# VH-VL binders against Chromatin structure-remodeling complex subunit rsc1 (rsc1): the designs that were tried, part 17

Target 1, 111 residues: Chromatin structure-remodeling complex subunit rsc1 (rsc1), of Schizosaccharomyces pombe (o74964r206to316)
Amino acid sequence: KPLSSLEARAKVIMRQVRRYRDGSGRQLFAPFERLPDPRMFPEYYQAIEQPMALEVIQKKLSKHRYETIEQFVDDFNLMFDNAKSFNDPSSQVYRDADFLKNYLADVLRLE
Key: E = the ipSAE of ESMFold2; O = the ipSAE of OpenDDE; V2 = 0.75 times the mean of E and O plus 0.25 times the DockQ between their complexes.

## First folded at step 7 (VH-VL; framework fv_lumrotatug)

Design W5 (from W1 with heavy chain I29F; at its last look DockQ between E and O 0.91; V2 from the best seeds 0.75)
Fold by OpenDDE, look of step 7:
Structure W5 (fold): chain C 111 residues (1-111), chain A 118 residues (1-118), chain B 107 residues (1-107)
Amino acid sequence: as target 1 above (111 residues)
Amino acid sequence: QVQLQESGPGLVKPSETLSLTCTVSGGSFSSYYIHWLRQPPGKGLEWIGVIYYSGSTDYNPSLKSRVTISKDTSKSQVSLKLSSVTAADTAVYYCARDRYSQGWFDYWGQGTLVTVSS
Amino acid sequence: EIVMTQSPPTLSLSPGERVTLSCRASQSVSSYLVWYQQKPGQAPRLLISGASTRATSIPARFSGSGSGTDYTLTISSLQPEDFAVYYCQQYNSYPYTFGQGTKVEIK
């Protein structure tokens, strides 16, 4: 089954963001691949109203839950915003979330 | 209550491969970034590498060509392999947890001494 | 890699004294700096993250400050249990790197 136009575009965007490495070669997207385990991070689920991760986005995409690319991008932004909300600004994950959010915006502008 | 414990041979011959295992207990293994570090006797700490949730890894460039980190989620274990060892690889090896890619380590194993000697 | 340099290498003090440990980076680490305490035969213990955030259960006598390339760990009043080696670590970029440590020993 061929991918829809939306799905194809989403996957290209997702791939580009996921593959980003900084000047030191570090993977920035790694912490956003999966949701935290509720058993180990109960405080995360207490603090975050709408948990989001790539695995969730991929599932929604595959199930055709996105009607527009904007909805897809909204979930990415939510994912990064959640990280910035939950984590200390001095943490690596906060910094990376902030960067990747802006990077996503740039990726979209260059389409 | 999270615990990390390093295990493996304490003695390795030169040119052989150092193999260690980090067993994580008291928590959800799949939710942690596990790092390997080492400390030569009487010296400072060196970061070896990390394994992420996805199983992807990043290594210290100084060791990249010789290091492999992997994990077995079903056993809550992370493995470290360091090939072609020399006396310079003699150290206490630690595995440590980064809770959520914060950049610092809140839980450490007790460390295991690995001596490279013929 | 970013080189972390701690000073002094060794500090001999008596209980009750104020301790000031320095950590300098070869380039800015933008406050992505961690302090650890290590006692003989033990793994490092997290003290301060983000240059100035005290970890849970760490006594208030420990504090961290600094920015850019220069950072300081301060112990306001040295306690007997504080004699140890202290390490700083940057997490600004890979590879993570540590200072060589400062040994705080009893005078």
Scores: ipSAE 0.714, ipTM 0.911, lowest interface PAE 0.8, mean pLDDT 95
Fold by ESMFold2, look of step 7:
Structure W5 (fold): chain C 111 residues (1-111), chain A 118 residues (1-118), chain B 107 residues (1-107)
Amino acid sequence: as target 1 above (111 residues)
Amino acid sequence: QVQLQESGPGLVKPSETLSLTCTVSGGSFSSYYIHWLRQPPGKGLEWIGVIYYSGSTDYNPSLKSRVTISKDTSKSQVSLKLSSVTAADTAVYYCARDRYSQGWFDYWGQGTLVTVSS
Amino acid sequence: EIVMTQSPPTLSLSPGERVTLSCRASQSVSSYLVWYQQKPGQAPRLLISGASTRATSIPARFSGSGSGTDYTLTISSLQPEDFAVYYCQQYNSYPYTFGQGTKVEIK
């Protein structure tokens, strides 16, 4: 099935950010793949108005719900911002969200 | 309430494979990461590795060539295999939970002693 | 790999005394540091995360501080249940590494 130029570009961006490993070899993106389980994290859904994760972004992309690449990038940033809003600054996931947000910006500048 | 329980043989012969299972109950198995750690008797803790939600893994480089962590979501189980064991692998083995990639372990199993001897 | 060094290796104290435990990293861990308590025959118990944040249900007599390479766990007034081994762990980078422990024992 043919991909639009938006879909092709989004998939490249997604792959690059998703595959990032830091200098120690650690995968950073793992916690962002899926939404937190509501039964285990009810407080997340009380605090976060617009839950977002890669699984949601992938579904929206496959259903052609993005009109611009900027809308796709906004959902990526929302995902990272939610993690920074919910988690303590001293947590690994907060640090990783902050880093990956900047890394996404770098990927976009080179594309 | 999440509970973790290690199980497996307590005695393993040198050069063979150590095989352990961590059974997870009382929580969503698929929403957090299970790590394996070990503690030689009277000594400190060593991180072995982690299995992520996706099934991918990261391992301590010191053990990477000998270790495999895998999971069976239908049984809520995570397995550890460590090949080519020596006396240096004698330890209490723990599985532990990192709730949401925090970097620390809020729930630990009770631990199981594995002795490597002929 | 980041080496974590704890001191002293053993402290012999009585209930009511103040305890100060040291943890030094071979390079900065940027406050990505955890303290655990472990009693004989038991798994470690989470005390402090992020160098200074008490875990749920941990009494206020436990406090953590420090930055960079130097970190401290303080117990302001030892209780009978506090006699245990204490470990620090860094989570700045893989592999996660632990100190060798400080044993706090009854005098």
Scores: ipSAE 0.678, ipTM 0.883, lowest interface PAE 1.4, mean pLDDT 90
ESMFold2 (binder alone), look of step 7: mean pLDDT 91; pTM 0.931

Design W6 (from W1 with heavy chain Y53H; at its last look DockQ between E and O 0.89; V2 from the best seeds 0.80)
Fold by ESMFold2, look of step 7:
Structure W6 (fold): chain C 111 residues (1-111), chain A 118 residues (1-118), chain B 107 residues (1-107)
Amino acid sequence: as target 1 above (111 residues)
Amino acid sequence: QVQLQESGPGLVKPSETLSLTCTVSGGSISSYYIHWLRQPPGKGLEWIGVIYHSGSTDYNPSLKSRVTISKDTSKSQVSLKLSSVTAADTAVYYCARDRYSQGWFDYWGQGTLVTVSS
Amino acid sequence: EIVMTQSPPTLSLSPGERVTLSCRASQSVSSYLVWYQQKPGQAPRLLISGASTRATSIPARFSGSGSGTDYTLTISSLQPEDFAVYYCQQYNSYPYTFGQGTKVEIK
């Protein structure tokens, strides 16, 4: 079935954020692609009430679970906020979540 | 708990390909970022590159033209190949874990010395 | 790439002495800095991350400080097991780079 205009917009936004590389060529989005493995990271699931990752967002999008673009953006921000809540502020993943959250805001201003 | 172990030939001839394997036990490599590093005898460490749990890689630009890192999830193994070696590639080679993109390595293999000599 | 310079290259000290090790970066690494300890024939051991955060099970005598380009590892009272080589690493950008090490020897 054809993509709605919401789903087409969401996919464009997703692609832009996923492909980001910093000036050193480092991929920033890699840790956000999939949920942490519960067997390896049980403490994550004890601390984080609503786990979120790109794989979950993609499933929700394919099942038409987003009624507005704001709901889609909320899940993206939840994903980054979870990383900032769980990880030490001095970690690379915390810094990358913070950066990508701001980058998402910039991408949205162009839409 | 989690353990990393390097294996492979300790002697490689000039111009050939250095090939090493890192075996990860006590965890799943689909959840970890495995890096390769090396340390020439009596010298400091050099970062070679990383493989992410997705299978994508990033490499040190100084080695990028000669290096390939890959993984076999079913064997819990990460491989390093470095082509066209010279004596300058003689080093102890380590695999190391970044738990989840922290930026530092909390588990290291014991290291394996690779000598490049005729 | 960011060049990490450690000084001094070697330090000869007795147990009980205070150790201060320097690590300088060619540009700011914004406290994205790690200290490792390495003993002969062993892999590096994580000591400090984020310039100042001790890793699990690292004794309180180890502390890290600094910002921008200048960082310090301090061992407040050197113990016999602390004679080793110490490396700093930056994780501000790729490639990750290490200092050449400071060897702390028994006098």
Scores: ipSAE 0.745, ipTM 0.901, lowest interface PAE 1.0, mean pLDDT 91
Fold by OpenDDE, look of step 7:
Structure W6 (fold): chain C 111 residues (1-111), chain A 118 residues (1-118), chain B 107 residues (1-107)
Amino acid sequence: as target 1 above (111 residues)
Amino acid sequence: QVQLQESGPGLVKPSETLSLTCTVSGGSISSYYIHWLRQPPGKGLEWIGVIYHSGSTDYNPSLKSRVTISKDTSKSQVSLKLSSVTAADTAVYYCARDRYSQGWFDYWGQGTLVTVSS
Amino acid sequence: EIVMTQSPPTLSLSPGERVTLSCRASQSVSSYLVWYQQKPGQAPRLLISGASTRATSIPARFSGSGSGTDYTLTISSLQPEDFAVYYCQQYNSYPYTFGQGTKVEIK
């Protein structure tokens, strides 16, 4: 079954953001692939009201829970915002989240 | 409560493959970023590479062609393989945890000495 | 890779003295700098992250400062248990790299 227009667009955006590598070749998106293990990061779930990760977004996408591309993008932004909220600004993951959030915005502007 | 422990042969012959295991206790490795580092006797530290909680890896370019890092989540173990070893690979090898891709290591194994000698 | 250079290589001091360790990067690491302490036969111990954030359970006598390429670890009053090798590490970019270390030894 062919993907819906929304799904196709979402996957293109998602792929581009996931594939981004910095000048050193590091893939910035790695921390956002899946949710933290609640057993290892109970404090994360105490601090973050709405946990979000790519695996969740992909599931929602596959289940047709997104009605608009904006809703899809909102979850991506939530994912990065959560990381910025939970982590110290001096952390790599914070920096990466901040960068990727802006990168996502750029991707959207250019499509 | 997190603990890391390196294990494996302390002696490896030249040209062979160094194989080490990092056992992480106190929780699953599924959300950790586990790094491998090494320290030649009396020298500084060298970053070898990392395995992300997603299973992706990144390696030091200086070792990339010879290094493989993998993990077995069910065993809470991360493996390091370094092929074609020489005397220059003699070092104390550490695995260390980066909690959530923060960039620094808050928990370290005790390290295990691997000597490359014929 | 970013080369980290620490100075001095060795520092001989007495307890109670102020310690100042330098770490210089070959290019800016934008405060993505961490300090470790290592004692003989032990793994490094995290002291300072983000150039100036003291790790949990690290005594207040340890402090970090700096920006760009130049960073400093300061021990306000050296304690007997502080004699060790100190390493800086950048996490601005891969590969992560360490300084060669500064040995703080008893005079």
Scores: ipSAE 0.807, ipTM 0.927, lowest interface PAE 0.6, mean pLDDT 95
ESMFold2 (binder alone), look of step 7: mean pLDDT 91; pTM 0.929

Design W7 (from W1 with light chain S31N; at its last look DockQ between E and O 0.85; V2 from the best seeds 0.65)
Fold by ESMFold2, look of step 7:
Structure W7 (fold): chain C 111 residues (1-111), chain A 118 residues (1-118), chain B 107 residues (1-107)
Amino acid sequence: as target 1 above (111 residues)
Amino acid sequence: QVQLQESGPGLVKPSETLSLTCTVSGGSISSYYIHWLRQPPGKGLEWIGVIYYSGSTDYNPSLKSRVTISKDTSKSQVSLKLSSVTAADTAVYYCARDRYSQGWFDYWGQGTLVTVSS
Amino acid sequence: EIVMTQSPPTLSLSPGERVTLSCRASQSVSNYLVWYQQKPGQAPRLLISGASTRATSIPARFSGSGSGTDYTLTISSLQPEDFAVYYCQQYNSYPYTFGQGTKVEIK
């Protein structure tokens, strides 16, 4: 049942981070739901060695690819770090990745 | 080569629903965040809202009770509906893309004037 | 929401002059600020993002500066093609808001 406990905790964490809205009501997580389309954003895949998005994390979770919650969290942080590496620091998506990384840390502290 | 094209009626009667369509060609609506904006003649721009890849939306609070943005992936179209229109809704309406949630619009449709009269 | 106020409403200038356009926000927008140019019958054209980063193909005579609540767009030597309306937009928070514009016209 250890996989059920890990899956349950991961799903709670995902829901909290995924559904975050800032004080203006804006959804922050939308850009991280799926990988950029390779045909529309080939430059992303030229710059980012290990692409990561929620869709990839969800597939890995459903296929029992995570042995610990820390491995799951590492993929979340990779996703946010990739966005900060690819995008200009003055962009909304950079700011949102930076914020959500800190927010994830807060969510984990309360779990 | 991606292009945005607005279409819809140029004249709408008061109290009716304004309905516009943004057609995305040369690309996929699943790759961009399509926003709607408007500009009353001789005035500044107003942001209406956005539709995300998931189909969820965020709207300007000033219009939220009257606006619906939706998409039809099979037709590569994003639609704007604004209900209960008045003369204050007369404007040039634009669809615009934010390439990757940058916060600014790097490509705009040509715009379509909608007049609310009588 | 964040109110964007541009000044002056209109500038009448000759080619070759330096232009400074002001955009003030009702609260800090932390350099999440965009400048657009718009000519009659056209959609806005992206000039500057992040308060100071020129968009692709924008001539070096355009520059942006400022911080907090106060931002400026500078055109170092006004060209005939620069006569247009200029708008600022903040993207610090929703709703995205625009200034009312500054019209730069030939004297």
Scores: ipSAE 0.708, ipTM 0.890, lowest interface PAE 1.3, mean pLDDT 91
Fold by OpenDDE, look of step 7:
Structure W7 (fold): chain C 111 residues (1-111), chain A 118 residues (1-118), chain B 107 residues (1-107)
Amino acid sequence: as target 1 above (111 residues)
Amino acid sequence: QVQLQESGPGLVKPSETLSLTCTVSGGSISSYYIHWLRQPPGKGLEWIGVIYYSGSTDYNPSLKSRVTISKDTSKSQVSLKLSSVTAADTAVYYCARDRYSQGWFDYWGQGTLVTVSS
Amino acid sequence: EIVMTQSPPTLSLSPGERVTLSCRASQSVSNYLVWYQQKPGQAPRLLISGASTRATSIPARFSGSGSGTDYTLTISSLQPEDFAVYYCQQYNSYPYTFGQGTKVEIK
C-alpha cells in the first residue's frame, strides 16, 4: 500500500531530523527514540503529562492518527519540550532537544 | 539499587579481540544509556563509547575502527569488543550509566582489569 | 577533541583546610562540566554536574563553579574521607574527555 502524501512528507522530515549528526558525528536524536520504562522511571511519568517519543509518533503515523502535518510537527515539538522540561538545562539532552527543535523549524522552513 | 558489573578475560594476547560484558541489575538496560570507559594503570580516564535506548552507538574517534558496543536486553547485558589490541589497551575497563543522556555517569561498575600481554 | 587540564597535579593538605582544584578546557565547554572523586581501587564517584550542581548525597562542603574554559571544585573544609583523586570531565562534545586528575593527599 502506497504511503499517503502526509505520511511521505512526515517520513522525509522525520528522517532528516533523526539522522542529524554534529561535527563530531554524535547522534543528537538518540535519546528521543523511545520512551523510558515506566517501571524504572516513574518520576518521568509523574512530571510529564504527555509523554512523547519517536516510537509513539511512528505508531500514530502508521495508524493514520495525524490529519495534518502540523499535528505531526506538534508531537515532535512536544517531544523536545518534554525533554527541556524534565531535564537540567545544563544537560546534554536538554541542549540537544533545544537544538533539534530549532533544526526541525528550519527543516520545515526550507521544505 | 542499580548495579553494573564488568566481566570477561583479564588477559588478552596482542592482536586479539578484547571482549567484556556489563551486567546490569536492578533495572533493564533498555532503560539506560550505557557507556564504556577505561583507565590505564595510574592514569586518567578515557571514554570509549555509548549505546543508547535504540541500540544505536557512538564511539570515541580514536577507537572507532576497533570498537563495537552491543546489548542483549533479554540478559540485561551490554558488550564491548575491542579488536587488534596492543599493550596500550591495558586498563581497567568500566561500564557506567547515564540515566537520561545527561552527559555524566551516576552509577559505575567496579571495573575489570584487562592486561594485554603475550 | 577538547583537552581538559587539571591543576595542580598533586595537593598535600591537612584536614580542615580549604581545597581549590582547577580544571581548564582547551575550548569552551559551556558549563557542561562534571566532577568525580576516585579513591584507590574504586570507580569514580559523581560529585558535581553542570559545573555547579551537587549530586545527591554529596556533602555541602563540595561546590563547583566556573564558566567557559575555567572551572573550579572547592572543598570548604577537607575531611579525612576526602583524600582522593578528583577528575573533571566535559560533555560539551564527543568524545567526552577527562582531565588528568588532581590527587589530594594528606600532608
Scores: ipSAE 0.464, ipTM 0.864, lowest interface PAE 1.2, mean pLDDT 94
ESMFold2 (binder alone), look of step 7: mean pLDDT 91; pTM 0.930

## First folded at step 8 (VH-VL; framework fv_lumrotatug)

Design X1 (from W3 with heavy chain Y100W; at its last look DockQ between E and O 0.90; V2 from the best seeds 0.84)
Fold by OpenDDE, look of step 8:
Structure X1 (fold): chain C 111 residues (1-111), chain A 118 residues (1-118), chain B 107 residues (1-107)
Amino acid sequence: as target 1 above (111 residues)
Amino acid sequence: QVQLQESGPGLVKPSETLSLTCTVSGGSIDSYYIHWLRQPPGKGLEWIGVIYYSGSTDYNPSLKSRVTISKDTSKSQVSLKLSSVTAADTAVYYCARDRWSQGWFDYWGQGTLVTVSS
Amino acid sequence: EIVMTQSPPTLSLSPGERVTLSCRASQSVSSYLVWYQQKPGQAPRLLISGASTRATSIPARFSGSGSGTDYTLTISSLQPEDFAVYYCQQYNSYPYTFGQGTKVEIK
């Protein structure tokens, strides 16, 4: 099946954000691929009202649950905001979430 | 509580491949970043590389051409392979946990000494 | 890579004394700095993360400070169990790199 215009655009955006590597070659997006295991991170699910990760976004996309690209972008921003909310500001993941959120905004502006 | 344990041959001949396994218990390797590090006798620590949740990896550029890190979720094991070893690769090898890309290691294995010798 | 340099290489002290260990980065690591303690035959133990955050179960006598390129680990009153090698590690960028360590030994 051919992808809808929304799905196609979303996948391009995802690809750009996921594949970003910093000057040292590090994958910044890696921690955002999957939701934390509730057994290992019970405090995450206690603290975060609406857990979000790429796997969730991909499932929503494949199930046509996004009506607009803005809804898709909102979930990406939620994902990064959750990471900034849960993690220590001195952590790598916090910094990366902050960076990628801004990077996403840049990607969208350059479309 | 999370525990890590390194295992593998303690002696490897030059030019051969060093193979080690990190067994993780008390948790899921799919929930953590697992790193490999090493420490030559009497010296400091060197970061080797990491395997992420997805199974993707990043390596120290100094070792990248010789290093492979992989994992077997069903066995809760992470593997390290270092090819073409020399005496310079003699070290205590550690696997360590980074809980969620924090940047520091809160749990370590006890380490396993690997000696490269003819 | 970012080079981490610790000083002094060795420090001989008596119990009860104040300990100050230095860690310098070749470029700013923006407080993405970790301190570990390692005793002979053991793996490193996490002490301080984010330059100043004490890890769980680490005694209050341990503290970290610094910014940019210069960081310090302080032990307010050295205890017998504190004699060990201390390492700093930056996680500002890959590859993660460690200082060469400072050995705190008994005088």
Scores: ipSAE 0.836, ipTM 0.934, lowest interface PAE 0.6, mean pLDDT 95
Fold by ESMFold2, look of step 8:
Parts: structure tokens; sequence; C-alpha cells
Structure X1 (fold): chain C 111 residues (1-111), chain A 118 residues (1-118), chain B 107 residues (1-107)
């Protein structure tokens, strides 16, 4: 069965943001692929009320849980905002979340 | 709680392949980013590369043509292979943990010396 | 790649003295800078991240400062257990790079 136009758009946006490499060749998106393991990161689940990661977004997309592209984008922004909330501003992952949030905005503007 | 331990041959002949294993205990290998580093005797550290959850890797460009990092989740192991070694590859080799892409290493293995000589 | 240069290469000091170690980067690392301590036969130990944030369990006598290309590790009053080699590392970009170390020895 064919993808809806929403799902096709979402997959293109997701792929673009996911494959970003910076000028040094570093993959930025790796820490956002999946939720932290609760056994290893219990403090994350104490601090973050609405956990979000690409694996959750992909599951929601496959189950047709997004009615608009804006809802999909909101989950992406939540994922990046959670990382900025949980991690120290001096961490690499904080910087990467901040960058990728702006990059997502650029990807959306060019579409 | 988390422990990293390097293992492998301590002596490798020039032109051969250096092969090391990092065994991770006290956590899941799929929960951390494992990096390899090395330190020539009496010298500073050099970053070799990283393996991510997905199995994808990023390598130091200076070593990229000769290095492969891989993992075996069933054995909780991360492997380093460095081909075509010379005396310049003699070093203590470390595996180290970056806890969720912070950019620094909070746990290190004890290190293993690899000597390249004829 | 970003070259990290530490100075001095060696310091010979007595317990109780104040130590200042320098780390300079060939280009700005925007405070994405780590300090490690390494004792003979041991792996490095995390001291300071983000140029100035002490890691858990690191004594208050260790402090970090600096920005841009110039960074400093200070030990306010050397203790016997502080005689070691100190390394800086940048994590602004790949490859991660380290300074060559400053050895702090007993005088």
Amino acid sequence: as target 1 above (111 residues)
Amino acid sequence: QVQLQESGPGLVKPSETLSLTCTVSGGSIDSYYIHWLRQPPGKGLEWIGVIYYSGSTDYNPSLKSRVTISKDTSKSQVSLKLSSVTAADTAVYYCARDRWSQGWFDYWGQGTLVTVSS
Amino acid sequence: EIVMTQSPPTLSLSPGERVTLSCRASQSVSSYLVWYQQKPGQAPRLLISGASTRATSIPARFSGSGSGTDYTLTISSLQPEDFAVYYCQQYNSYPYTFGQGTKVEIK
C-alpha cells in the first residue's frame, strides 16, 4: 500500500535531518535515534515528562498518528528541546540538538 | 559499575593487522558510544574512532584507510582492527565510554600495550 | 584538525603550591574543552568538562577557565595525590584532539 502525501513528506524531511554531517564529517543525529535505556538512564525519565526520539516518531508515523505535518515537526522539536533541557549547555549533544533544530527549520523552509 | 576491559595480543609484526577487543560489563553495549584511543609510550593521546548504536562509525581521518571498528552485541564486545602496522602504531590502546554523546570520556578501560616490532 | 598545545611540558613543585597549566588550541574550541589527569600505569581520569565544570567527585581545588583558544587548569593547593600528567582535549570537532600533556612532578 502506497504512502500518504503526509507520510512521504515526513520521510523526506526525516531522512534529510537524520543524515546530516558537519564540516568535520561527524554524524550529529546518532544520539536522537532511540530513547535512552531506562535501566541505564533512570534520571532521564525522572526529569523529562514527555520522552521523544526518532524511534517513537517513526512508530507514530507508521501508525498514522500524525494528522498534519506540523504535529510531526512538533515531535522533532520536542526531541531536540528535551536534549537541551536534560544535558548541560557545554555538552556536544546540547550543541547538536540546538543546531539540528535550526537545520530542521531550514529544511522545512526550502520545501 | 560499568567496566571496560581491553584484550588482545601484545606483540604484532610490521605490516600485519593489530586486533583488539573491548569487553563491556555493568551495562548494555547498545546504551553507550564506545571510542578507541591510543597513547604511544610517553606521549599524548590520539582518538581513533567511535562506533554508534546502529553499528555505523566515524574515524580519525589520519587512520581511516587502515581502521575498522565493529561490535558483537551478543558478547558485549567492541573490536578494533588496524591494518598494515608499523613501529609508529606501538601504543597503549584504550576503549572509553561517552555517555550519550557528551564529547568526553567518563569511563576508560585499563589499556593494553601493543608493541609493533620484528 | 585542531592542534592542542600544552605548557609548560613539566613542572617540579612541592605540596601546597598553586599550579596553573595552559592549553592553547590552533582555532577556537568554544569552551568544548576537557581536562584529564593520568597517573603512571593508569587510564586518564576525567577532571573538568566544558572548560570549567568539575566532574563528579573531583575536589574543589581543581578549577578550569578560559575561552576561545586559551584555557587554564588551576590546582589551588597541590596535594600528594595530584602529582600526575594532565591532558586537555577538545570536542568541538572531529577528530577529537589532545594536548601532549603537562607533567607535574614532586620537586
Scores: ipSAE 0.800, ipTM 0.913, lowest interface PAE 0.7, mean pLDDT 92
ESMFold2 (binder alone), look of step 8: mean pLDDT 91; pTM 0.930

